# Ledger of designs, part 149: VH-VL binders against q8ixk2r445to577

Target 1, 133 residues: q8ixk2r445to577
Amino acid sequence: FFGMLQNKGLTDYCFDYNPPDENQIVGHQVILYLCHGMGQNQFFEYTSQKEIRYNTHQPEGCIAVEAGMDTLIMHLCEETAPENQKFILQEDGSLFHEQSKKCVQAARKESSDSFVPLLRDCTNSDHQKWFFK
Below, E stands for the ipSAE of ESMFold2; O stands for the ipSAE of OpenDDE; V2 stands for 0.75 times the mean of E and O plus 0.25 times the DockQ between their complexes.

## First folded at step 8 (VH-VL)

Design a10 (framework fv_zigakibart; at its last look DockQ between E and O 0.74; V2 from the best seeds 0.00; counts 0 for: pae O 5.7 > 2)
Fold by OpenDDE, look of step 9:
Structure a10 (fold): chain C 133 residues (1-133), chain A 119 residues (1-119), chain B 107 residues (1-107)
Amino acid sequence: as target 1 above (133 residues)
Amino acid sequence: QVQLVQSGAEVKKPGASVKVSCKASGYTFTGYAMHWVRQAPGQGLEWMGYINPYSGGTKYNEKFKGKATMTSDTSASTAYMELSSLRSDDTAVYYCAKEHYGDWYFDLWGQGTTVTVSS
Amino acid sequence: DIVMTQSPSTLSASVGDRVTITCRASQDISNYLAWYQQKPGKAPKLLISAASTLQSGVPSRFSGSGSGTEFTLTISSLQPDDFATYFCQQYYSYPYTFGQGTKLEIK
C-alpha cells in the first residue's frame, strides 16, 4: 500500500512529514495536515516488513516510536525493521504499533489546534481508522 | 509570479446573492487551503473559513454558516465564495488568502473584492 | 473564541521613531501569532509569523516578540513607507481571529 495515509474520522487530514532540512530527514515528528495530493510530504508506503516508509529522499525514512513516547518520529530505515518501527495496518483500518500494543489515533496537538497522530489505547473510533488513497 | 486575482466589485440589493471568484497562479492550487477573510468598512479582519481545493473539504466560522458557501474549480485554479441573503451589514471587502504550508497564517492575499449591499 | 486585543488603536509617530504595538490574547496561544501590514485600498501583507519570524523581503527594522498571551511588534526606526494599519492574528485554534488593528499615522 502506498500514497496518502488518510484518517477516516478526521476527514481531509493525512499523514504529513516536512522536515526543516531536506538533507536531515530524521528526528522530527510526523503530523497531520490537509490532504493535498501532491505526493512528496504526504507520500508514504506500507512495506512487507510492516514499516511505514517515507521515500522522498535517500536515505529512506521510517516512522518509529521512541521509548516512553506517544508520538511518531522519523528514523532511518534499516535492513531489518526494528521493533519500534513495526506497524500492522489491519483490514478494519486500525494502525497497530506492535511494540507498544497501542493504536495510532488522530489527535489534537497539545500546544495548538493542529492535529498529529498519537499512540492511544486501541478503540473502535473512526479517528483510529486509516486508509491509503 | 505567484498571485491571487479576485473578481470585480459588486453592488447588490438586500436579499440578493453574490459569488466572488479568486484565481490562483504561480503555485499548485490543490496543494494549499484557500481561506476567506472579510473586512467591513473601517473595521478589522474577520476569518470566514477555508476550502481544501484537493478534497473539497471546508471549514466555516460558525458566524458565517448559512451565509457563505465556499467552492473551487481545480481545472480553473479558482476558488469561489457565494454570499446569500445579503444584508447591509454584509457590505465589506472580501479577501481570499493562501495558507502557508504546514502552518495556518496567510502568505498570499488576493487584492480583495468590494461587495456593497444597499437598497 | 479567542479575542485578540491590540493597543493602541491609533498611534501617531514621526519618521525615525521607535514604535511598539502590542497584541494581547484572551488565552495562551503559545507562539501561533502572525503580524500583517495593510495600506489603504490594499490587501494585508504578512510581516511576521510564529510571533518572531521575519518574512522574506521584510525590512530588518521590523521585529516581533512574545509568547503566551502578550505579543509585540516593533519598528526600530520608522520609515515613510511604514505608515499603515497593522493586525495581529492568532492561528492557535478555530476560529482564527485578528486584532482590531493599529493605525500608525504620521504626526
Scores: ipSAE 0.019, ipTM 0.694, lowest interface PAE 5.7, mean pLDDT 92
Fold by ESMFold2, look of step 9:
Structure a10 (fold): chain C 133 residues (1-133), chain A 119 residues (1-119), chain B 107 residues (1-107)
Amino acid sequence: as target 1 above (133 residues)
Amino acid sequence: QVQLVQSGAEVKKPGASVKVSCKASGYTFTGYAMHWVRQAPGQGLEWMGYINPYSGGTKYNEKFKGKATMTSDTSASTAYMELSSLRSDDTAVYYCAKEHYGDWYFDLWGQGTTVTVSS
Amino acid sequence: DIVMTQSPSTLSASVGDRVTITCRASQDISNYLAWYQQKPGKAPKLLISAASTLQSGVPSRFSGSGSGTEFTLTISSLQPDDFATYFCQQYYSYPYTFGQGTKLEIK
C-alpha cells in the first residue's frame, strides 16, 4: 500500500512526519495532521515486511516503537525488518504492533488539538482504525 | 512571491449576505488550512474557523456556526467566506490567514476586507 | 474557551527602552503560543511561534519566553518601527483565541 494513512475516528487527520532537518530523519516522533496530499510528509508505504516506510528521500525511514514506550518514532529501515518496526494492518482497519501486542490509536493531548499516534490496548474503537488513501 | 489577496470592501444592509474571497499565490494552496479571523472596530482578533482546501473539510468557532460558511475553489486557488443574515455587529475587518504547516498559527495574512453593515 | 489576557493594555515608551509585554492563559497551553505585531490599517505579522521561536526576518531585539500559563514578549531596545499593537495567540486547542492586544505608543 502507498498513500496517506488516515484515521477513521479522527476524520481528516493523517500520519505525518515533519522532521526538523529533512537530511536527518531519525529519532523524531510521527504526528497526526490535517490530510493535505502535498509536500510528501503524509506519504507512507506499507511493505510486505509489515513496515510503514517514509521513503520520499534516502535514507529511508521506518516507523518503530522502542521497548517500553508507546510513541511511534522514525528509525532507519533495515534489510530484514526488526520486530519493533512490524505493524500488521488488519482487515478491520486495526494497526497491530506485533512486538508490544498493542494497537495504534489516535490520541489527543488533554483538550489540545495536538494529535499523535500512540500504542494502546487493542479495542474496537474507530480511533484505532486506519486506512490508506 | 507568496501572498493572499482579498476582495474589496463591502457595504451591506442588515439581513443581506456577503462573500469575501481570498486568492492565494506562490505556494501549494491545497497543502495548508486557510483560516478566517475577524477584527471588529476598536477590538481584538477573533478566530472564526478554517477550511482544508484539499478535502473541503471545515471547522468553525461555535460563535460563527450558522453565520459563516467557508468554501474553496482549488482551480482558482481561492478561499471564500460567506456571512449570512448580516447585522450591524458583523461590521468588521475580515482576514484570511494561512496556517503554518503542522501548527495552528498564521504565517501569512491577507490584507483584510472591511465589511460595513448599516441601514 | 481559553482566555488570553495581556498586560498592559497600553504601554508608553521611548526609543531605546526595553519593554516587556505579558500574556496569561486561563489554562496550561504548554508552549503553543504565538506573538503578532499589527500596525494601523494593516494585517497582523507573525513575530514568534512556540513561545520563543523567532520568525525569519524578525529583528533579534524581539524575544519571547514562557510556558504553561505565563508568557512574555520582550523588545530589548525599542526602535521607531516597533510602535504598534501586539497580540498573543494560543493554538493549543479550539477555538483559537487571542489576547486583547497591547498598544505600544511613543512617549
Scores: ipSAE 0.095, ipTM 0.717, lowest interface PAE 5.2, mean pLDDT 89
Fold by ESMFold2-Fast, scan of step 8:
Structure a10 (fold): chain C 133 residues (1-133), chain A 119 residues (1-119), chain B 107 residues (1-107)
Amino acid sequence: as target 1 above (133 residues)
Amino acid sequence: QVQLVQSGAEVKKPGASVKVSCKASGYTFTGYAMHWVRQAPGQGLEWMGYINPYSGGTKYNEKFKGKATMTSDTSASTAYMELSSLRSDDTAVYYCAKEHYGDWYFDLWGQGTTVTVSS
Amino acid sequence: DIVMTQSPSTLSASVGDRVTITCRASQDISNYLAWYQQKPGKAPKLLISAASTLQSGVPSRFSGSGSGTEFTLTISSLQPDDFATYFCQQYYSYPYTFGQGTKLEIK
């Protein structure tokens, strides 16, 4: 699977990675932004190791959640995916972070009009349902 | 190279509708939301709403819900804004404006379309 | 709606002057503020985003500062091309709102 990772609840929003320095891709938070179909910032690959890869840059980035945190951060991919970089895309569209036992949910960033994916307790909310487009 | 070109001035009677066009060139039209902002004589800038040209999805300022309709034609790289049931206080310059990626501010503007509503 | 208030509404200055325009938000908008320049009969032009980030091609005499509810636009040495109306815009929460404008005119 590869392409735009779109939210069912926030119907026009996709996973997006827009780092301030194009040559330094690690360490920043993954956001949600209007789906645009250009690839680039919204082109992700779901791998057989259950990684969500950002393949627009070299070296390739992989989405991770640091211990005790709920935000999705870009890290360097490894030959063998560490547990904090593994997400299970389930049949119902939920994106389950196995290490934390939580699901990825579309949420507001603080009180602004910016949206981000965050780890939350798993529910059957459309804001926790994702699909590749 | 990179520009937004809007349709020409319009004079309409109260109760009529007007449709303003905005043709994009020099960038990927579907990659950025297109916003509409109006400026009435003696008044400030007023945000009306946006369209995502990729999906056709729209978001309107509450003041313009049911009055403004935003559409786009991807093959022509053109966005449209139609205002219905025109009143004298709709007299304004209407701008299309391209969103800066990731944020709700505007890095490229059309030249503006003057719409005059008079009896 | 977040109300944006600019001061002064009109400012008279001479070429070479240092001028400062203030913009206040009715609530905390962090640094989600942009500044635009508009000349008569023309569309607005983006000058500054994120309160202080100067846009490419904008002369270095322009600078922005502030966070939260109070923001300033400064022109360090006014040039003839700078006589225009300046608008601030918050993009923290929709509907996105603009200040009423500050008209910078020749003294």
Scores: ipSAE 0.709, ipTM 0.893, lowest interface PAE 1.3, mean pLDDT 92
ESMFold2 (binder alone), look of step 9: mean pLDDT 94; pTM 0.950

Design a11 (framework fv_zigakibart)
Fold by ESMFold2-Fast, scan of step 8:
Structure a11 (fold): chain C 133 residues (1-133), chain A 119 residues (1-119), chain B 107 residues (1-107)
Amino acid sequence: as target 1 above (133 residues)
Amino acid sequence: QVQLVQSGAEVKKPGASVKVSCKASGYTFTGYAMHWVRQAPGQGLEWMGYINPYSGGTKYNEKFKGKATMTSDTSASTAYMELSSLRSDDTAVYYCARETYGGYEFDYWGQGTTVTVSS
Amino acid sequence: DIVMTQSPSTLSASVGDRVTITCRASQDISNYLAWYQQKPGKAPKLLISAASTLQSGVPSRFSGSGSGTEFTLTISSLQPDDFATYFCQQYYSYPYTFGQGTKLEIK
């Protein structure tokens, strides 16, 4: 899969990575932003190793979740995908993070209409359903 | 380089409709949300809503639901905001404003369109 | 809806003065606050985003601070072209809301 990773429940929001410095692509949180089709910040690849790759820059970034955290952050891709970078994209659109046993949800922060992808207990909510276009 | 140019002033009678345009140039039109903000005479700013020109998706301030309709024409790089069933209290300057990338504040604004509703 | 209240509503000052404008949110908005400058007959101009991030091309005499519910815009040494109306805006929750404005006028 390849392209914009869009949320089924929030019909106009896509995975987005907008690093403040092109020379420092790691360590920043992945956000959700209005889908715009420009490609660069919203162009992701789902790989056979179950990675979600940010392919705008070289070396490529891979979305990861650190132990004990619920935020998705950008790390450098490894030759062999580590456990914290593996997401199972299921036929129903669920994006399951194997290491934590949780699902990626388009989540509103407490008392905010801002949205970010966060790990949450798996439910059948459309906010946990994702697709490439 | 980035410019938002709005249509000219309008004078309308109560009950009429008005459609304000906002022509964008100097950037990729579909890459940024376009917001609409009004300012009644001598008053502050009031957010009306936004449109995503790429998808056509919209978000309205509840106060303007059923009153304002936002659309866009990607081939013309133009956003539109139509007000229906005009009343005297719709008299205001209407601004289009571009949302900053990855943010929600407004980095570029149109010059404003004055809409006057009078009998 | 989040209510944004600015103080003072009108501020008289002289060139060279240090001026401070305050903005209060009716609930915690973290740092999701922007400041705009509007001159008569003109559209607003973005000065500061995320409570304290100065926009490119805005003079360094402008600064913003605060988080949560209390925010401040400071102009360290007022210049003639700074006489304008200033608005704060929260973008924490829809609908986005603005303060009523602070008119900075010549003393």
Scores: ipSAE 0.203, ipTM 0.762, lowest interface PAE 4.2, mean pLDDT 89
Fold by OpenDDE, second read of step 9:
Structure a11 (fold): chain C 133 residues (1-133), chain A 119 residues (1-119), chain B 107 residues (1-107)
Amino acid sequence: as target 1 above (133 residues)
Amino acid sequence: QVQLVQSGAEVKKPGASVKVSCKASGYTFTGYAMHWVRQAPGQGLEWMGYINPYSGGTKYNEKFKGKATMTSDTSASTAYMELSSLRSDDTAVYYCARETYGGYEFDYWGQGTTVTVSS
Amino acid sequence: DIVMTQSPSTLSASVGDRVTITCRASQDISNYLAWYQQKPGKAPKLLISAASTLQSGVPSRFSGSGSGTEFTLTISSLQPDDFATYFCQQYYSYPYTFGQGTKLEIK
């Protein structure tokens, strides 16, 4: 699967990554932003290694969850996907992070009206449902 | 060279409607939310709402629901805002403003469109 | 709605002066605060985002600080080009709201 990764509950919002330096793409947080279909910042790929890959830049980035964190951070992809980069996009649309055993949820950032994907306990909420478009 | 160019000044009578246009250039129109902000004479700025040109999704300030209708034409890279049932207190300069990418503040503004409502 | 209150409403200063404009939010808005400069007959110009991030092309004499409910815009040494009206804006929650403005005029 590839393209825009859109949230079901939070309509019109997609995974978005816009690093300040295109030549150094790692270390920043993946956010949610209005879907715009331009590719690049909103183009992701779900790979056979269970990665969510940001491959519009070289070297390629893969979404990771750092220890003790609930945010999605861009890391470099590795030949063998590390455990903290493995996600399962399930049939019901849930995006499950294997290492943390939590699900990716569209959530408000710091109680604001801006949004980010965060790891939360898995529920049946549409805010934890994702699909490629 | 991002530019937002708005339509010209409008003079309307109470009860009439007006449609303001905002033509965008210098960037991918569908890639950024377009907001509308008004400013009554000698007053501050008031956020009206935004449109996602890609999806057509909108969000309005509750105050302007039923008053303002935001649309866009991607082929023309133009955002529109229609004001209906105009009243004298709708007299203001109306701005389109582009939302910063990933942010929610406004980095580029149209020059403004003066809408005057008078009997 | 979150109310943004600026102070002062009007400020008279001279070239070379250090000036500070304050913006207070009716509730905690973290750092979701922007500052704009507006000159007569012109659209607002974004100066500061995220409370303290200076926008490209904006002179370094401008700075923003604060978090939570109190924010400040500072011009370290006022220049002739700086006489204008300044607005703060919160984008913490909808509806976005602006301060009433601070008119910075020449003394």
Scores: ipSAE 0.418, ipTM 0.819, lowest interface PAE 1.3, mean pLDDT 93

Design a2 (framework fv_zigakibart)
Fold by ESMFold2-Fast, scan of step 8:
Order: C-alpha cells, then sequence, then structure tokens
Structure a2 (fold): chain C 133 residues (1-133), chain A 119 residues (1-119), chain B 107 residues (1-107)
C-alpha cells in the first residue's frame, strides 16, 4: 500500500510529516493534518517489512517509536527493519506497533486543536482505525 | 501563475449580507486549506477561519461563529465567505489565502475585497 | 487564545542598517510561527514559515530565529524596498492569531 494514511474517526485528517529543515528530516514528530491529496508530506508507503516509509526526501525516513515513548518520530530506515519501526496494519484498520504491543490512535495535542498519532492501549475506537487513500 | 482572484468591492447597509468569492488558479484547489483574514482600516490582521476544499470541513474563529459562513465549489475552484447581519464594525478588507501543506504558511493571498458598511 | 505581541510597534531605520523585530507568544508554540510583510494597499506576503524557513524568492537578507515563546525577524542590510509593516502569526492552535504589527519607517 502507499498513499495518504487517513483516520476513520478523525475523518478529515491524514498522517503528515513536515520537517523544519529539508536537510534534516530525522527526529521530528509525525503529525496529523487535513487531508489534501497532493502527496509530499502526506505520502507514505507501507512495506512488506511492516514499515511506514516517508519517501519524499533522501535519505528515506521510517516512522518509529522510541522505547518508553508514545509519540511517532521519523528515523532513518534500516536495511533490516528494527522492531521499533514495525507496524502491523490489521484487517480491521488497526495499526499495531509490534514492539510496544499498542495501537496508533489519533489524539489531540495537549492544549491545542492540533492532532498527532500516539500509541495507546488497543481498543475498537474509530480513532485507532486507519486506511490508505 | 498560482493566483487567487477575489470579487470586487461591496457597499452594504447595516443588517445586510455580503458574499465574497475567491477564485483559485494555477494549482490543485483541493490540495490546500483556504483561510479568510480581515483587516479593518488602519488595523492589524484578524483570522476568521478556514475551509478545507477537499472535505468541505470548516473551522471558525469563535468571534465569527454564526456570522460568517465558508463554502467552496470544487468544480469552479472557488471559495466563498458570506458575512450576515452586517454592522459598521464589519467594514474591512477581506482576504482569502491558501495554506501550504509543506510548512503551513499562507503563501498565496487574494488581492482583497473591501466591504464598507454604512447607513 | 494565544496572544502575539510584537516589539517595537514602530521602528525607524536607515538603508544599510541591521534591524531586528521581536515577537512573543503568550504560550509555547514550538516553531509554528510565520512572518509576513505588508505594503500599503497590498495583501500580506509570506516571508518566513516554521520560524526560520525562508520563502522562495525572498531576499537572503531576511532571516528568522527562535522557538517556544520568543521569535526574531532580522533584516541584515535594510534596503528601500523593505520599508513596510511586518506581522508575526502563530499556527500552533486555533484561532490563528497575529501580532499587532511593526511598522518599519525611514529614519
Amino acid sequence: as target 1 above (133 residues)
Amino acid sequence: QVQLVQSGAEVKKPGASVKVSCKASGYTFTGYAMHWVRQAPGQGLEWMGYINPYSGGTKYNEKFKGKATMTSDTSASTAYMELSSLRSDDTAVYYCARERYSDYGMDVWGQGTTVTVSS
Amino acid sequence: DIVMTQSPSTLSASVGDRVTITCRASQDISNYLAWYQQKPGKAPKLLISAASTLQSGVPSRFSGSGSGTEFTLTISSLQPDDFATYFCQQYYSYPYTFGQGTKLEIK
């Protein structure tokens, strides 16, 4: 799969990555932003290694979650995907992070109307259901 | 050749409504949020809200809820902002501006529509 | 609402000067700040986004810096074309809010 990764519950929002400096694409948080269909910041590839890749710039980025954290951060892709970069997109639309045993949920950024994907205990919430457009 | 072209100046009586248009060209209309910003004579910029032309979803500044209505026509690549129950303090230049997805800056602005409310 | 405060409100300067305009947010907005230039009778023009990212076509004498609550716009060598009003704008949370503006005038 590849395309815009959209949330079922927060219907108008898609995975989005907007690095402040195009020469440093690693280390910043993945956000949710209004779906626009233009690719670029919202174009992701789901790979056979269970990676969510950001292919807009070189080197390619892979979404990861650091140990003990709940935020999704952009890291460099590895030749063999490390466990913290593996997400299982399940038949029901859940995006399961293997290393933490948690699911990606659309959530409000604290004290803001901005939204971000965060790891949460897996539930049947539409805010934890994702699909590629 | 990316541009936003707004409708012409309007003079209205108190209590009337006005509908300002903003026609987009040179880019994919549904790929950018369209914001509305007003500027009263001699004053600063005031954000009114935005519409996402892809979904039709809107977000309003609390001050304009129930007063401003934002819509869009994707086939015409045109955004609209209607202001109802006009008062003299609604006299301002109204701008449309697209928000770029790469850094969320409003990189292209319409030329502005002057709305004058007088009795 | 996040309040954006600019200083100074008016700045008098000469061609060739290095000028600095400051913008303060009432709460942490990370780097979600843009700078705009507005000339009389014209729409605002985006100069800088994400606090420090220079817009394509904007002269390199313009630069932005800062994060959190304190931000700065610097013009390294003022040119005649730079006399205008400058606005900062936060896009961290809704409603989006602008500073009151800094009018840059000929000294």
Scores: ipSAE 0.023, ipTM 0.657, lowest interface PAE 7.4, mean pLDDT 88

Design a3 (framework fv_zigakibart)
Fold by ESMFold2-Fast, scan of step 8:
Order: sequence, then structure tokens, then C-alpha cells
Structure a3 (fold): chain C 133 residues (1-133), chain A 119 residues (1-119), chain B 107 residues (1-107)
Amino acid sequence: as target 1 above (133 residues)
Amino acid sequence: QVQLVQSGAEVKKPGASVKVSCKASGYTFTGYAMHWVRQAPGQGLEWMGYINPYSGGTKYNEKFKGKATMTSDTSASTAYMELSSLRSDDTAVYYCARQTYGEYPFDLWGQGTTVTVSS
Amino acid sequence: DIVMTQSPSTLSASVGDRVTITCRASQDISNYLAWYQQKPGKAPKLLISAASTLQSGVPSRFSGSGSGTEFTLTISSLQPDDFATYFCQQYYSYPYTFGQGTKLEIK
């Protein structure tokens, strides 16, 4: 699958990655932003290795969970996906991070009006349901 | 003061429409989902749906699809809930209530708007 | 839909009493349960979130416990201001649903 990764509960929001510097595409937090349907910073590829790839810029980035954290950060992709970069998009729309046994949830960032995807205990909440397009 | 202030009581005839307002103050209006809950006389609480004021996105309880329409006006920090084709069983107090997107319950409520439908 | 059932529907008690209200969910809702207090003619007030987290400004005599499908609200020493209707609510899954309410009356 590829396209915009949209949240069922936070209805108009999509995964979004807009690095502040074109020469440094990794190390920044993935955010949620209003879906615009034009690709660019909202275009992701879900691979057979269970990666969520960002390939708008080179080298390609892969979404990862930072050690000890619940935030999603862009890291460099590896030839064989490490466990911290693997997300299982389940039939019910849950995006399951196998290494942590947690699900990706749309959440409001503390002390701001920004929204971000975070790892949370898995629930049947629409805020944990995702789909492409 | 952090508060939600709703419009005044309405008395309507069957078949009419009514639009209830909920004005937020003292917090960032777009940072919280706005839910609507109804309570028929002497009865319990029933969830109708929510609007995300930031995106304009909505989610309805299936029971109220086609009956209720939720909208918001960010410049006025006001949420609206319109009921169409009113029937006597729509008589209830309608509440707006604030929530932080599924991690929290309804921490702030409007005072309620009584809608009476009489024939 | 998740069905929320409260017991009892009506409870008579005296000032100073310890009272317990129960709430059952028809399926596992983890700790996504809230308790509200509603006085006649007024909007509900949130007392407890996440089954056991007391809200700011709520007296410590109120406490919540439970997880999964069975939950309790306890008032350790009733005060006159506590006579009201209490509702539980699940916010685990849409549509959000409430218990039918427990009316706490003066004995």
C-alpha cells in the first residue's frame, strides 16, 4: 500500500513529515496534519517488511520508535528492517508495533494544538484505526 | 473562566428544525473535541456524536444520522447542533461537552438547552 | 454497542454513611470508564476518569476502582451535597454509552 495514512477517529488528519532541512531528513518527529490529497509530505509507502517509508527525499526514511519513548521518529531505512521500524497494519485498521506490543494512536501533543501519532496500549478506539487514502 | 454557554430553551412544533449553539470560552476551542449528549425527561444520558473543531470532521451515533447535523464556527468559538424533522420524542435537554480525543471523558459541560416539541 | 448497567437504580442513605455504586460493561473496556455526578436541573460533573483517577477539586471521599467489566464508585462519608444521580460512562468504543444512573436519596 502507499498513499496518505489517515486516522479514522481524528477524521481529517494524516501522517505528515516535513523535515525543516532538506539536507537532514532524519531525526525529527512524525506529526499529524490536515489531509490535503497532494502527496508530498503526506505520501508514505507500507512495505512487505512492515515498514512505513518516506521516500520523497533521499536517502529514504523509515518511521521508528525511539528507545524508551512512545513517539514516532524518522530514521534511516535499513536493508533488513529492524524490529523498532516494523508496524503491522491489521485488518481492523490497528497499526500494531510488534516490538512494544502497542498501537499507534492519534493524540494531541501536550501543551500545544498540534497532533502526533503516539504508542499507546491497544484499544478498540477509532483514534487507533488507520487506513491508506 | 473556562466554560461552555448554550443557547436558550426552544419550543417547536412537529416537523420544524432547531439549531442549538454552544459557545466556548477560556480555552483553545480547536484543541478539544465537542460532543453532544441528550437527556430525555427523567431519563439517562445518550451520546449523539462529536465534531472536531480543528478539522471540521464529525462522527455520529447511528441513531442520530439524518436527524442531527453538527457544525462549528472557529472564529466565534461556537459549536452547533441542528435537529431536523422534529417529533415529540425529540423533547430533551441537549448538552455540549468537551473531550480530549478518547484519552479522557467529558471534563467540561454546557448548562444544557431544553428543546420541547409539542403538537 | 457496549451496554453499561448500574446497580442499584436507587439508593437511600444517611449523612456519614459509606455507599458503593457498581457499574458493569457488557465487554472489556480496560480502564476507559468515567463517573459523573448530576444534580437536578444541572449538567453532569466529571468526578473520576480512567476508572480511578480523581478529578481536580473533587473531594477525596470519592474513589473509583475496577478494570475490565466491573467498576465501583465509593463515597466514604456522605455529605449533604452528595445527594444526586450518578452515571458511569465508557469511552472505550463508539458509540459512547452511559449507565442508566443511580439516584442517591436521603434516607
Scores: ipSAE 0.007, ipTM 0.548, lowest interface PAE 10.2, mean pLDDT 86

Design a4 (framework fv_zigakibart)
Fold by OpenDDE, second read of step 9:
Structure a4 (fold): chain C 133 residues (1-133), chain A 119 residues (1-119), chain B 107 residues (1-107)
Amino acid sequence: as target 1 above (133 residues)
Amino acid sequence: QVQLVQSGAEVKKPGASVKVSCKASGYTFTGYAMHWVRQAPGQGLEWMGYINPYSGGTKYNEKFKGKATMTSDTSASTAYMELSSLRSDDTAVYYCAREPYSGYWFDPWGQGTTVTVSS
Amino acid sequence: DIVMTQSPSTLSASVGDRVTITCRASQDISNYLAWYQQKPGKAPKLLISAASTLQSGVPSRFSGSGSGTEFTLTISSLQPDDFATYFCQQYYSYPYTFGQGTKLEIK
């Protein structure tokens, strides 16, 4: 799967990543923003290694969850996907993070200006449902 | 230089409809939500809703469902808001305002369009 | 809907004065608050986002503070250009709502 990764509950919002430096893409938080189809900032790929890959830049980035965190942060992809970069996009649309055993939820992060995908306990909420468009 | 330029003032009779336009320039039109906010004479600001020009998706303030219809023309980089079944209390200045990438506030604003409803 | 209440509704002050406008939210909105300045016949102008982030080009005499339910906009030393109406806006949840405004006029 590839394209815009859109949330079902938070209508018209997509994964969005806009690093300040195009040549240094890692270390920043993935956010949610209105789906706009402008290209690289909202283009992601779900790979066979269970990565959510940001591959419009070189080197390629992969979404990771750092220890003790509930935010999605861009890391460099590895030849073998590390455990903190593995997600399962379920048939029901839930996006499950294997290491934390939590689901990715569209949410308003406190003290944040943006909607963000956050790890939360898995529920049946549409805010935890995702699909590629 | 992001700019929003709105259509001119409108004077309508009760029951009529009016369509206000908001032409955007200086940025990728489909990349940002366009919001509409009204301000009755001497009153505060009231959020009406927004449109995603890319998808055409809209979100309305419940108060304005059935009253306002938001559309956009990507080829013209223009957002539209139509008000139907106009009443005197629809008299207001209507603003389009862009939601910047950095947050969910409004910047910039159009110059506003005065809609006057009078018999 | 989240109700935003500004105080005072009208404020008379003189050039050089320190001015404080308050905005209260009917519920916790964290720091999801913006401040706007509006002059007669003009569109609102964004001054502050995220409760305290001063926008580019806005004079440093403007500042915002607060979190949760109470917020303040402060003008440290009022200038002639500052006489206008000020609005707060929450963007914590839909529908977005504004305060009723504070008209800052010359004493």
Scores: ipSAE 0.327, ipTM 0.798, lowest interface PAE 1.7, mean pLDDT 93
Fold by ESMFold2-Fast, scan of step 8:
Structure a4 (fold): chain C 133 residues (1-133), chain A 119 residues (1-119), chain B 107 residues (1-107)
Amino acid sequence: as target 1 above (133 residues)
Amino acid sequence: QVQLVQSGAEVKKPGASVKVSCKASGYTFTGYAMHWVRQAPGQGLEWMGYINPYSGGTKYNEKFKGKATMTSDTSASTAYMELSSLRSDDTAVYYCAREPYSGYWFDPWGQGTTVTVSS
Amino acid sequence: DIVMTQSPSTLSASVGDRVTITCRASQDISNYLAWYQQKPGKAPKLLISAASTLQSGVPSRFSGSGSGTEFTLTISSLQPDDFATYFCQQYYSYPYTFGQGTKLEIK
């Protein structure tokens, strides 16, 4: 399963990763940007290990949330997915981060000049509903 | 260089429709939202809405729902904004403006299209 | 809708003056504010994004500050080319809204 990961409530915005150096993809936060269909920065793979992988450049990145944090950061993928990199895409569209027991929500972060996915307490909000295009 | 070039001035009678075009060049047209903003004579700027040229998805200012229609032609790299049932208070300069990849402000702007509605 | 109010509506100044104009939002918009310059008969030009980020090619005499509900655009030493109308814009939530504009005219 792969493609653009779009938010139901924030119409037309997709998971986007625009690393400042295309040769070093790890360590930066994942953002939301207008879905553009050009692949690359918005092309993600959802794996059988419940990872969200970024495969545009090598080495492959996997989205993770560090303990105590609420932002989604790109990390290097591991042979066996650690718990902080596991996201369960549920039938209702919720993207559940198992380790924290929180859901990914589309939101504006106070220090960001763009929309970002953040961990929040799970609700039935459309801003917490996601689907692959 | 990134450019937005708009269609020429229009003079319309009340009740008519007008369709303004905005031709983009110098960047990947489908990668950026195109916004529309109008400015009545001697007045401030009013945001009308945007179109995502990739998906065709639109977001309108509630004031313009049912009044404005935004469309795009990917093969021509052109965005359109049509106003129906024109009234005298629709007389304004209409601008298209690009949303940059990393932000939600407007850069660049088209040169503007003057629409005059008179009897 | 978020209402943006600028003050003053008109400002008379001389070349070399330090000029400040303010923009107030009816609710907290964090730093989601842009400033534009518009000369007669021309489209607006982006000066500042994210309340304080000066755009490439804009002279360093322009600066922006503020967060939350109160924002300021400053021109440290006014030049003849700076006489124009200035607009603030919030992009915190839809619909995006602009201030009414501040017309900067020669004294």
Scores: ipSAE 0.142, ipTM 0.733, lowest interface PAE 4.7, mean pLDDT 88

